# Ledger of designs, part 10: VH-VL binders against Flagella basal body P-ring formation protein FlgA (flgA)

Target 1, 205 residues: Flagella basal body P-ring formation protein FlgA (flgA), of Buchnera aphidicola subsp. Acyrthosiphon pisum (p57418)
Amino acid sequence: TVQKFNFFDLNKQLNIFLKKEYPLNEDSIKIIIHTPLKKNIYCRKPDFSILSNTHNLGLINILLTCSKQHYYLTVEVQSEGEYIVANRKIPRGTRIKESDLKILIGRLDVLPNNTYRKKKDVVNRISLREFFPLQPITSFMTRPFWLVKVNQQVTVIINGNNFKMSSKAKSLSNGAQNQNIRVKTNSGKIINGIINENGEVIVSP

## First folded at step 1 (VH-VL)

Design r5 (framework fv_rovalpituzumab)
Fold by ESMFold2-Fast, scan of step 1:
Structure r5 (fold): chain C 205 residues (1-205), chain A 120 residues (1-120), chain B 107 residues (1-107)
Amino acid sequence: as target 1 above (205 residues)
Amino acid sequence: QVQLVQSGAEVKKPGASVKVSCKASGYTFTDYAMNWVRQAPGQGLEWMGWINTYTGNPTYADDFKGRVTMTTDTSTSTAYMELRSLRSDDTAVYYCARDYGGYEIYFDYWGQGTLVTVSS
Amino acid sequence: EIVMTQSPATLSVSPGERATLSCKASQSVSSNVVWYQQKPGQAPRLLIYYASTRATGIPARFSGSGSGTEFTLTISSLQSEDFAVYYCQQYDNWPLTFGQGTKLEIK
């Protein structure tokens, strides 16, 4: 049988696939193909897949399937953006504050996995090791600092357009600053709010 | 019946440009790719490139990049091949040829050929 | 690019005899080979594709064989109209490339 003929520029289709898998967001993305594609391979229905359970930056392996043919490609995904480093020497066991952190701009794909990208995600965590100036900070190097513990009695502050109410409640879980938490009032009502810097639960109606 | 009918012979001076046409009939023009192949007098066949008639996207052999442009007009079912900066060694019969299938690439129908002579 | 080499350059045979034409690729092309016949003053005519599949309307005396790097076109009982130039072509890799041709002539 004769089918309608169409084809794709495989290099362009590969780049479209990769931009979909690695959206720009706040970072710039640059893609380098290390395994050259045969020029103008006819491929009626190209199918690209990444040969891994997670999508990481750096060198990745891609499988191209074209009907009867399989092509194994090596691609380098470079990314540039903001990341967090220590601004000073931070001793082990320290509750990290904003002045302990510095934002740098550079290549993300050469950094350790799980390097923090935003100061707000690092502030108020506890260092699990000593940090030196300019050292990238990863999530494996920190742990949460609990401002609220499960079953602790906490102050709930309800802020409305023209009213403010405070009451007492029990926390239903551990929680750190800026985390959502559920609390149970003495009447049995469950309220959802956000933990502030003083360990109070803030509710906006 | 499937037919590919090409424009008539051309005589050009070195440095000129030539544009050869290939009018298709007897099938749906956009269902098949069109290729261009040339043959110098007494010599073998040389592939120049092809164009996707559905998308209009051309692809050229490296030896012709920068000098060749392939286009189509779907309203008239016609493919065009323009070769610029002509040299004496561009003297050849130029053929259009239909691409039968995507992953199997063979030319099931050919135009009659257009002789392009480049001489001073 | 893949180089296609045909041999012999000229083959002299008598009508009714068998002709065997060779085509060799510089690297494996699987079964992605096409054969064309060209008579003087005419465009090439498709004979065989996918190494061994005969095109519509081509007489059964024409057959193709081979895979990888070595391919053969066989004409089992030559007729007068079979004396022509024959070209092989690969479509495994870009750019598409043709052999230099084998001229089949009357002995």
Scores: ipSAE 0.000, ipTM 0.414, lowest interface PAE 16.2, mean pLDDT 83

Design r6 (framework fv_rovalpituzumab)
Fold by ESMFold2-Fast, scan of step 1:
Structure r6 (fold): chain C 205 residues (1-205), chain A 121 residues (1-121), chain B 107 residues (1-107)
Amino acid sequence: as target 1 above (205 residues)
Amino acid sequence: QVQLVQSGAEVKKPGASVKVSCKASGYTFTDYAMNWVRQAPGQGLEWMGWINTYTGNPTYADDFKGRVTMTTDTSTSTAYMELRSLRSDDTAVYYCARVGEYQLLYSFDYWGQGTLVTVSS
Amino acid sequence: EIVMTQSPATLSVSPGERATLSCKASQSVSSNVVWYQQKPGQAPRLLIYYASTRATGIPARFSGSGSGTEFTLTISSLQSEDFAVYYCQQYDNWPLTFGQGTKLEIK
């Protein structure tokens, strides 16, 4: 009793394997086998492994082991999903607004590395270069906008169950909106809080 | 100003190989992928493959696998396309073309002037 | 592979008239379609990408529309320099494929 596989059978088994290996992209994965294979392969229990330490999309090398026979396959792992592009021309040094961004649906495997997938991760960052309409925005092309700078005196707002109090403290690091920051009070206490849109540090007891 | 300048016309016999060059200028060579497209006389456009100019990794159309090799020389901002085992039906104008500013959209915004390769016995 | 079919093969129109060129994909390509213009002896020129976005420097008389499997290139008021062959191309899936072209000629 021997199991006989053709290209279609291998493609199906590779799809099952790859969807398991790429759980975040499972429903959008499409594979293309680039390595030519024999017309027929006899294999009872194929075993697949990815030869790279990273599970990146695009061209990858897969080892197929079949009853002590080894096949090195080059496959292309395609995926489709949402990503962020510039909605208009964004000059260098601009603090990016939500209206400057657009969500597109397309091939994720062909995008530049570290292309943003969520608008909120891009909003309020500073462009390090000029962006053109429909250009994908990557994390390496932006930097945080510092609402608070190291050693800056900041207003700390403590929000309790039914009380609100404010005090002054010195920031121990640079910080952007919605980031955690440590501040040092005049009494020497170190407090952790979150920076709001006004550059104030919000502390929840 | 972006410019892609290709090597001159070639006449080859069946079974020979041809290597076409495409020299880029006016932009950072490694920021944009380079594609190769051919056009037989009086016929339409046929995509042959592309090369990632940063990594040097090529991807070929199935009809050309085994016969085509795409390479780059980043020090001279030049892309190369070598086609082997030439047949008479390989007679065509061969173009290099840059993937546009939006690599995910795979539009070709700049093209070389074309290289006519004639395969005749 | 995705097959791109253009129609008509040849379109004869007079200057000043509207020209409408069609491109059909064998399966959905979303909006991932590009249009090129090619004049005799010249390399193709990018006109439209993402089905409807004009490339830099392309006159406003050129417009693209469509999504899924049906796409159209429209030239609203034909100029003498517009007589050329027009190609559509999909980039939804590998390999990249072109239509066979529509020749726009003077009536």
Scores: ipSAE 0.000, ipTM 0.432, lowest interface PAE 17.5, mean pLDDT 82

Design r7 (framework fv_rovalpituzumab)
Fold by ESMFold2-Fast, scan of step 1:
Structure r7 (fold): chain C 205 residues (1-205), chain A 122 residues (1-122), chain B 107 residues (1-107)
Amino acid sequence: as target 1 above (205 residues)
Amino acid sequence: QVQLVQSGAEVKKPGASVKVSCKASGYTFTDYAMNWVRQAPGQGLEWMGWINTYTGNPTYADDFKGRVTMTTDTSTSTAYMELRSLRSDDTAVYYCARDTYDILTGYSFDYWGQGTLVTVSS
Amino acid sequence: EIVMTQSPATLSVSPGERATLSCKASQSVSSNVVWYQQKPGQAPRLLIYYASTRATGIPARFSGSGSGTEFTLTISSLQSEDFAVYYCQQYDNWPLTFGQGTKLEIK
């Protein structure tokens, strides 16, 4: 069967597609179609694909495919929401505290890429650069706080079908909480695990 | 800038040994392990082993145990890979690659040397 | 050892198209899979690690997905510079192993 679409129907379908394509975009999204559309588009199975070389907010190119017909759409994806800025001057190498951060509300699509949106994702990270008041903080400006240093002896906890077992191993890399890490046992075997909040390495068999 | 610069191409006879060097710059050499990977002409990548640059302790893939030795010189930030008892099927490009737990990127081979072609022919 | 199998061996596509490359592990490797790009005469270049995390400097059109035994590398809008050989690698168990590669060539 042939399916009829108008401007409002297309905007609704596109909104559904973009919410699925941008799963981290939980705030208000406004979609503006810049390409002039014909009064009616007839399609049995509308498919959308992003043709932009980036999946970022702002201007993007979308291919609408309907059977053997193709439509190229220029779409602007605007988003408003909360984002994190520095509340004070933060020197390089500082372990960031909640009091160092401030939440602002504004247009997310005009901010630097990877700007943090929640304080919990920034707290306890180390600043890689000096921050100035009201400066948006991006993931490229911070690093995790290291719980494990390379060549450090660490406790390995193996959780399996029987019971929990612990052993000692040397870390092959620096690591922070929730990161994957390789460790070398006394027998010389390399095993992979995830660092927990205590700097222990958890291995799931 | 992180760079890994390897020694030049080598031509060897069967039964000989070859020693490839990999000079690191732009980072603290002992903070990252070094891997060795080879690629025969027109073929895929094959992992040979790695070395802990801080302790100097190597770990070798089973296919190369007994024929390979990996060492480091921390004073020059250089890793070495020596392969002995060369066979014609050892003809390959040999790469060094940094085994990094880079805090921003996680676990991977994030920087590679340019490769050293070793040709084994009679 | 864990065997990594890539498919297809060769994929012919046009610039602007979407390319999907598959990588299958002989046993579960969790999310411990890395993707590399290699151009003729060059060393491999890191693209994706931990199955889905894009490496620094890699364009957003590259994305990875999957866990366990089946993994996918997707290039959403191919550019001329993307025609190369792509390798997957597991780092879940020793020895580390690579797939045989998928050659992406211009149609």
Scores: ipSAE 0.000, ipTM 0.387, lowest interface PAE 27.8, mean pLDDT 81

Design r8 (from r5 with heavy chain D99S Y100D G101Y G102Y Y103G E104S I105G Y106E; framework fv_rovalpituzumab)
Fold by ESMFold2-Fast, scan of step 1:
Structure r8 (fold): chain C 205 residues (1-205), chain A 120 residues (1-120), chain B 107 residues (1-107)
Amino acid sequence: as target 1 above (205 residues)
Amino acid sequence: QVQLVQSGAEVKKPGASVKVSCKASGYTFTDYAMNWVRQAPGQGLEWMGWINTYTGNPTYADDFKGRVTMTTDTSTSTAYMELRSLRSDDTAVYYCARSDYYGSGEFDYWGQGTLVTVSS
Amino acid sequence: EIVMTQSPATLSVSPGERATLSCKASQSVSSNVVWYQQKPGQAPRLLIYYASTRATGIPARFSGSGSGTEFTLTISSLQSEDFAVYYCQQYDNWPLTFGQGTKLEIK
């Protein structure tokens, strides 16, 4: 048996679902259903699935499963909150400092995808292009500061149950602290490890 | 760009079964529902049902319940419609058609149709 | 089930004239009506959805109107390629239902 489920109830359930999918601590979420829904939907426990590959704010497609019926919903997810812009002109190749950044408040859903929301996520990264004052900074515009570069000779520290060994190996890629990296030993063996704060590659079971 | 290509014409005897395929290309298969619509010679269009390509869950029109089965193979982006216990009045062109509302919206792309002839 | 009724069954008009096709629903379908064009030997082609929204690539001479139970497809300044069968369809409630079709033919 199913119970009658009206438009108001559906909107309330969507809000609960979407707040779990977009766990925004500092943002205000507003949801607008654009798909015209028929009245007298009889559904006690609706299930929702996001059909978008990106989980971005703005227009998204949601599948509503209501007992044996399915509905395709187009929903606009609006959000307002803090985001990071350049505080000054930043040249390409610059290691970004906190003083280079400014926090603005506004609509997040109209900003470029992957716009940074916290200064800590931008500080100490390298700019891949020139930034102008008030320009939103996205993750596509920066890269990590490399502690290890491709073809660099690095120290490999192997931590086993009964032993600790250090040796030299050649890095097969660029890498930043805490990233996984592959290195090639003098014997030709490929080893995977994690880069530490000193640019050393740590290998453990 | 978006194309739905159906299997070839079939001739069947009363009581037999037929399985029609519909291969999709040019879009993400699971983002759209697939509908099946038939048209008897000189007659109008009749909706048979749809399948949710994301979940694989079908919904059938009452006139076809018990003798139709709709399935998908997401690895090949292909939808299938099998109709059993064929009667002479099942002679029709069978179409697959794509929709955004999982059986409740407009059909923006259609397959070319598969003629199924049921005769003794 | 919602019954869709189209009229007339056949409409004879000359090229360059305006054609008006009617579609009536047995109960309110809001604006959830679609119009298709079908030429002999071909699959139907989407023309109009949500009663009045033209599909991508459809010429401006095609327009739809109506809400509730009465809907109209208008083709202004008919071209030779417009002579076909036209179907309306509701998507307000399952099962989805089509009208019987209106055949547009040269006078």
Scores: ipSAE 0.000, ipTM 0.406, lowest interface PAE 17.7, mean pLDDT 83

Design r9 (framework fv_rovalpituzumab)
Fold by ESMFold2-Fast, scan of step 1:
Structure r9 (fold): chain C 205 residues (1-205), chain A 122 residues (1-122), chain B 107 residues (1-107)
Amino acid sequence: as target 1 above (205 residues)
Amino acid sequence: QVQLVQSGAEVKKPGASVKVSCKASGYTFTTYGMNWVRQAPGQGLEWMGWINTDTGNPTYADDFKGRVTMTTDTSTSTAYMELRSLRSDDTAVYYCARGPIYDYVWGSFDYWGQGTLVTVSS
Amino acid sequence: EIVMTQSPATLSVSPGERATLSCKASQSISSNVVWYQQKPGQAPRLLIYDASTRATGIPARFSGSGSGTEFTLTISSLQSEDFAVYYCQQYNNYPYTFGQGTKLEIK
């Protein structure tokens, strides 16, 4: 004897599943079921899963596996929150500044995928295209501004508790401000550090 | 060959301090730094900080700043970790672990002490 | 602080099987990840550093891979002595941080 879940029990299980999959701020999440479970359904060992590789906002497909039977459900996940837009016309190839950006509040699920949510993630990046005022900015529209290029000679500043020393080293990768980077010294030693605003590598044990 | 031997288990009351020692042998003490990592019963590992054995300068994780002091005695090849204002949630096994001093690519701990159980209760 | 997330929490496998353990970083850490093995009542043991380099004395059945934010520890042809808890750790930024661990259990 295995418990069979009727229509009402299955809807309860579906709602529990959805709350577990979208545990973000409850005030910003609204879920609408567009293709509800059929009436008079009887299910043994119900198992719910999302058919996409990522938990996206908007329309999503849910699979209910009920023993040997499969049921397909469509739900809409709406979310509201802050997102970043261009505050002015930004030409292609521009290093984006704080003043070029504006925060708006609105529906996140209707925005382009990977729209930035915080100004700090956009500032100092390079625009890959022209942006227009109020246009949402996505990660696909920007690239890092490289302060350090792979194989470039850089200044390494080692800041110990009570000492400071500097030397030259070769960068092992491209790097932007505040990114961690590995450099190789003239002695062959590999050091990990953080790129500062001047393209220097700061090492603090 | 390389060994890190720690002091024995301690039982402390809340508000007390504990000082754990870690005696190194089998290598030149000042060529490697000493890290301290703790593990609460049934839980994962938490890094507390490290000390540069060559200079004596410590670096502490923010969660432990103000309560922890790390020192060394190079004449005895021994590192010490003192934790003050003990709370019941400081009950854990405390490990010392050897790591590189100036080669920051290798933040790996290749040798560990056997661990010191510190129990905080009354 | 960089958060390290390991999955799954527990793996139940048989001797001779292949085990694959995952470790994800909350931001890019290049190859600056270390793997440790811990058996009950023992200190951790270094297995892999720089994402894929085996530590001295570690059997060839242990291999590491990955870069950036996603890392994998693979144990081919599991031996009885391999059943333990495995931790990943990043050394890209202070504070160094560990994953919560993956327990490898015998089936």
Scores: ipSAE 0.000, ipTM 0.396, lowest interface PAE 27.5, mean pLDDT 83

## First folded at step 4 (VH-VL)

Design c11 (from c5 with light chain G28S I29V S30Y; framework fv_clesitamig)
Fold by ESMFold2-Fast, scan of step 4:
Structure c11 (fold): chain C 205 residues (1-205), chain A 120 residues (1-120), chain B 110 residues (1-110)
Amino acid sequence: as target 1 above (205 residues)
Amino acid sequence: QVTLTESGPALVKPTQTLTLTCTFSGFSLSSDYYMGWVRQAPGQGLEWMGTIYHSGDSTDYASWAKGRVTISVDRSKNQFSLKLSSVTAADTAVYYCARDYGSGYWFDYWGQGTLVTVSS
Amino acid sequence: DIQLTQSPSFLSASVGDRVTITCQSTQSVYSDYYLSWYQQKPGQPPKLLIYAASTLQSGVPSRFSGSGSGTDFTLTINSLEAEDAATYYCQQLDSYPPLTFGGGTKVEIK
């Protein structure tokens, strides 16, 4: 049950573990173990767990369990890949379009947290601050573009097998295209539906 | 470069004890590994029997093997041995020794196997 | 104890075909760390192909790949070669002991 666990074995096992935890980046991941460990650790069935609630790149803390022993490791996860930057100056309050964005390739672990990696996730959002050319765009810097606002009167379209009905209702929240939303009818009933491209609420059985 | 070779009798009579030896070369006992024994009855699949740590101070056995199988190591001769007591015709099989890969429980090198027939 | 079921038990295919073999276990949260695949040709010992479910052993051709986690695992040969005629076994140990092998899948070239 007890086996000598070398630094080389540890690095190999940790790479296998992290490849499972970071599947989108496994081929571009470099792992640096910052915690010095004794060369003669004995561990036949090592168990690893990430102590952080999120699987962020960069410096992370990992718990290694070997039988009744616990080791706390500080590991740096470096990754390289595509990310989204501003292609021009984008003023605050702008509805972002595809031509406002550019894809760059570089070190992901040194970028601000929540930097977007695909244009589709940024297009049609509203900038909450001014962006400068080549600046990485993060989810904290944008918000959805609301097609429906709270308390707005909206058209509800009910699509049944043998019928199509439309009525008016008041929206109970803000909502963007393709988002689920609750609306309240004049009779006081609450209906759930999906916002379409025209700001109408579609209800399907 | 790494070689494992099984040796022992090809024929054993019912009720006797079968003794097999695995001789290895191409790696040092300073390496971290385990040695296992796996058998295969004619036309059947693989059946694990037991595993021993290279130092000899830890052994694990299949449930059916407890009380019948003993695995031991002789570091001075680079050998691992298997003793299987009270053999029957059901113990007729090709017996393999294999090196258990480091920290993982997979076998990265295998002996060529030795056929043992139990017959009177 | 974990039980491993391999399917199919026999497979006949042509050179160039994609071959898929499955291995299903009854339980295990850590099966992907300890699930391995072996190739055994007639009269030869088993040879390790894949360990930790998806990691290719050194010297094994890249046409072999493994995938899966939890209870469902797959060995794929993306373009079958004549030399790949063999019986393939999965192996698992998450409830060690025992170390358990699947029943085997015989791959024949037509």
Scores: ipSAE 0.000, ipTM 0.406, lowest interface PAE 22.5, mean pLDDT 80

Design c14 (from c5 with heavy chain S103D G104S W106Y; framework fv_clesitamig)
Fold by ESMFold2-Fast, scan of step 4:
Structure c14 (fold): chain C 205 residues (1-205), chain A 120 residues (1-120), chain B 110 residues (1-110)
Amino acid sequence: as target 1 above (205 residues)
Amino acid sequence: QVTLTESGPALVKPTQTLTLTCTFSGFSLSSDYYMGWVRQAPGQGLEWMGTIYHSGDSTDYASWAKGRVTISVDRSKNQFSLKLSSVTAADTAVYYCARDYGDSYYFDYWGQGTLVTVSS
Amino acid sequence: DIQLTQSPSFLSASVGDRVTITCQSTQGISSDYYLSWYQQKPGQPPKLLIYAASTLQSGVPSRFSGSGSGTDFTLTINSLEAEDAATYYCQQLDSYPPLTFGGGTKVEIK
């Protein structure tokens, strides 16, 4: 008897799998399968597993289990989007300003790991190294600028439905703008709040 | 016209490494080609050894061949090579190289075969 | 791994006879396009006869035909010619690696 040919679309299924594994990547993604495969693998229930210890962009190893068969795939996950570079020479120890940064559009998968994608995540951080013009900036090259230092007295602002209360407290840790921080009041209470642009701790019930 | 020709030693001593070369003509290597090696002991059937993608980026081997067999490609010379280490009398066979066209799951062209005898 | 068993291992027949060779797999082959047949004459390399279980390779005489699915496949020569004296092999690529061949069927002319 003649039997009808069955197949599954490897690229389609792999795209579905990878979008599920990289759900936070909103950029354009292109997948290139480097391992040579015969066209139209027959597989009703494909199982994919990433063999790498991290979900990085670029070359990754994937195990495809299809019924009784195992396929070892080398897949290139290309991503294109915006990333942040230095707009000028930035000396070590500098508090980075928006004018020090430039947005470029290009291949994200060939950039150093942890390259910043948005200016807001870089502005007001301190450079740990000297940056050269057009150099991609990574999180390994910066540290937070502390608006609040451990043991510093800070102003705590408690916003209620129809009132605003201010008091003094001692910070229990270093903290940067928009970070959560614990402070200890003169009465001994520990309060959690968020640091604003002025180094004040905002508490919202 | 597509041709495949195997070449290498006709006699190899036990424990030595056998090296065979397959020279091809009549087609250009492209993403749609694989090359395989198949052997046949005297009076016996066909035994697949391994397959390599045209670029050399991927190779597959029979389970017994892992650790003993290496297949490689030299595009500049239009050649594929097979190395089989630690040979024994059981490796006496006719060795064939064969082309696997990428849209197929079979070998469409075969070399003439080269007989290799393992004997002291 | 899928193993292929051919029967008979040997047959002797006369010119004009209809010859049938079977190939049985230890597991169901998921699609017939993974099953092929080769002819090997003494002193020659194998030659592809049939692929996808039933499709004749270009240049192969129409007296050859293939059929089957799942675990049972058949190669038929509907009117044997003297030039058909050879060993015939089935081959699968459904369970890969390894790619495997059947044990072969030797056809002799009386």
Scores: ipSAE 0.000, ipTM 0.399, lowest interface PAE 22.2, mean pLDDT 82

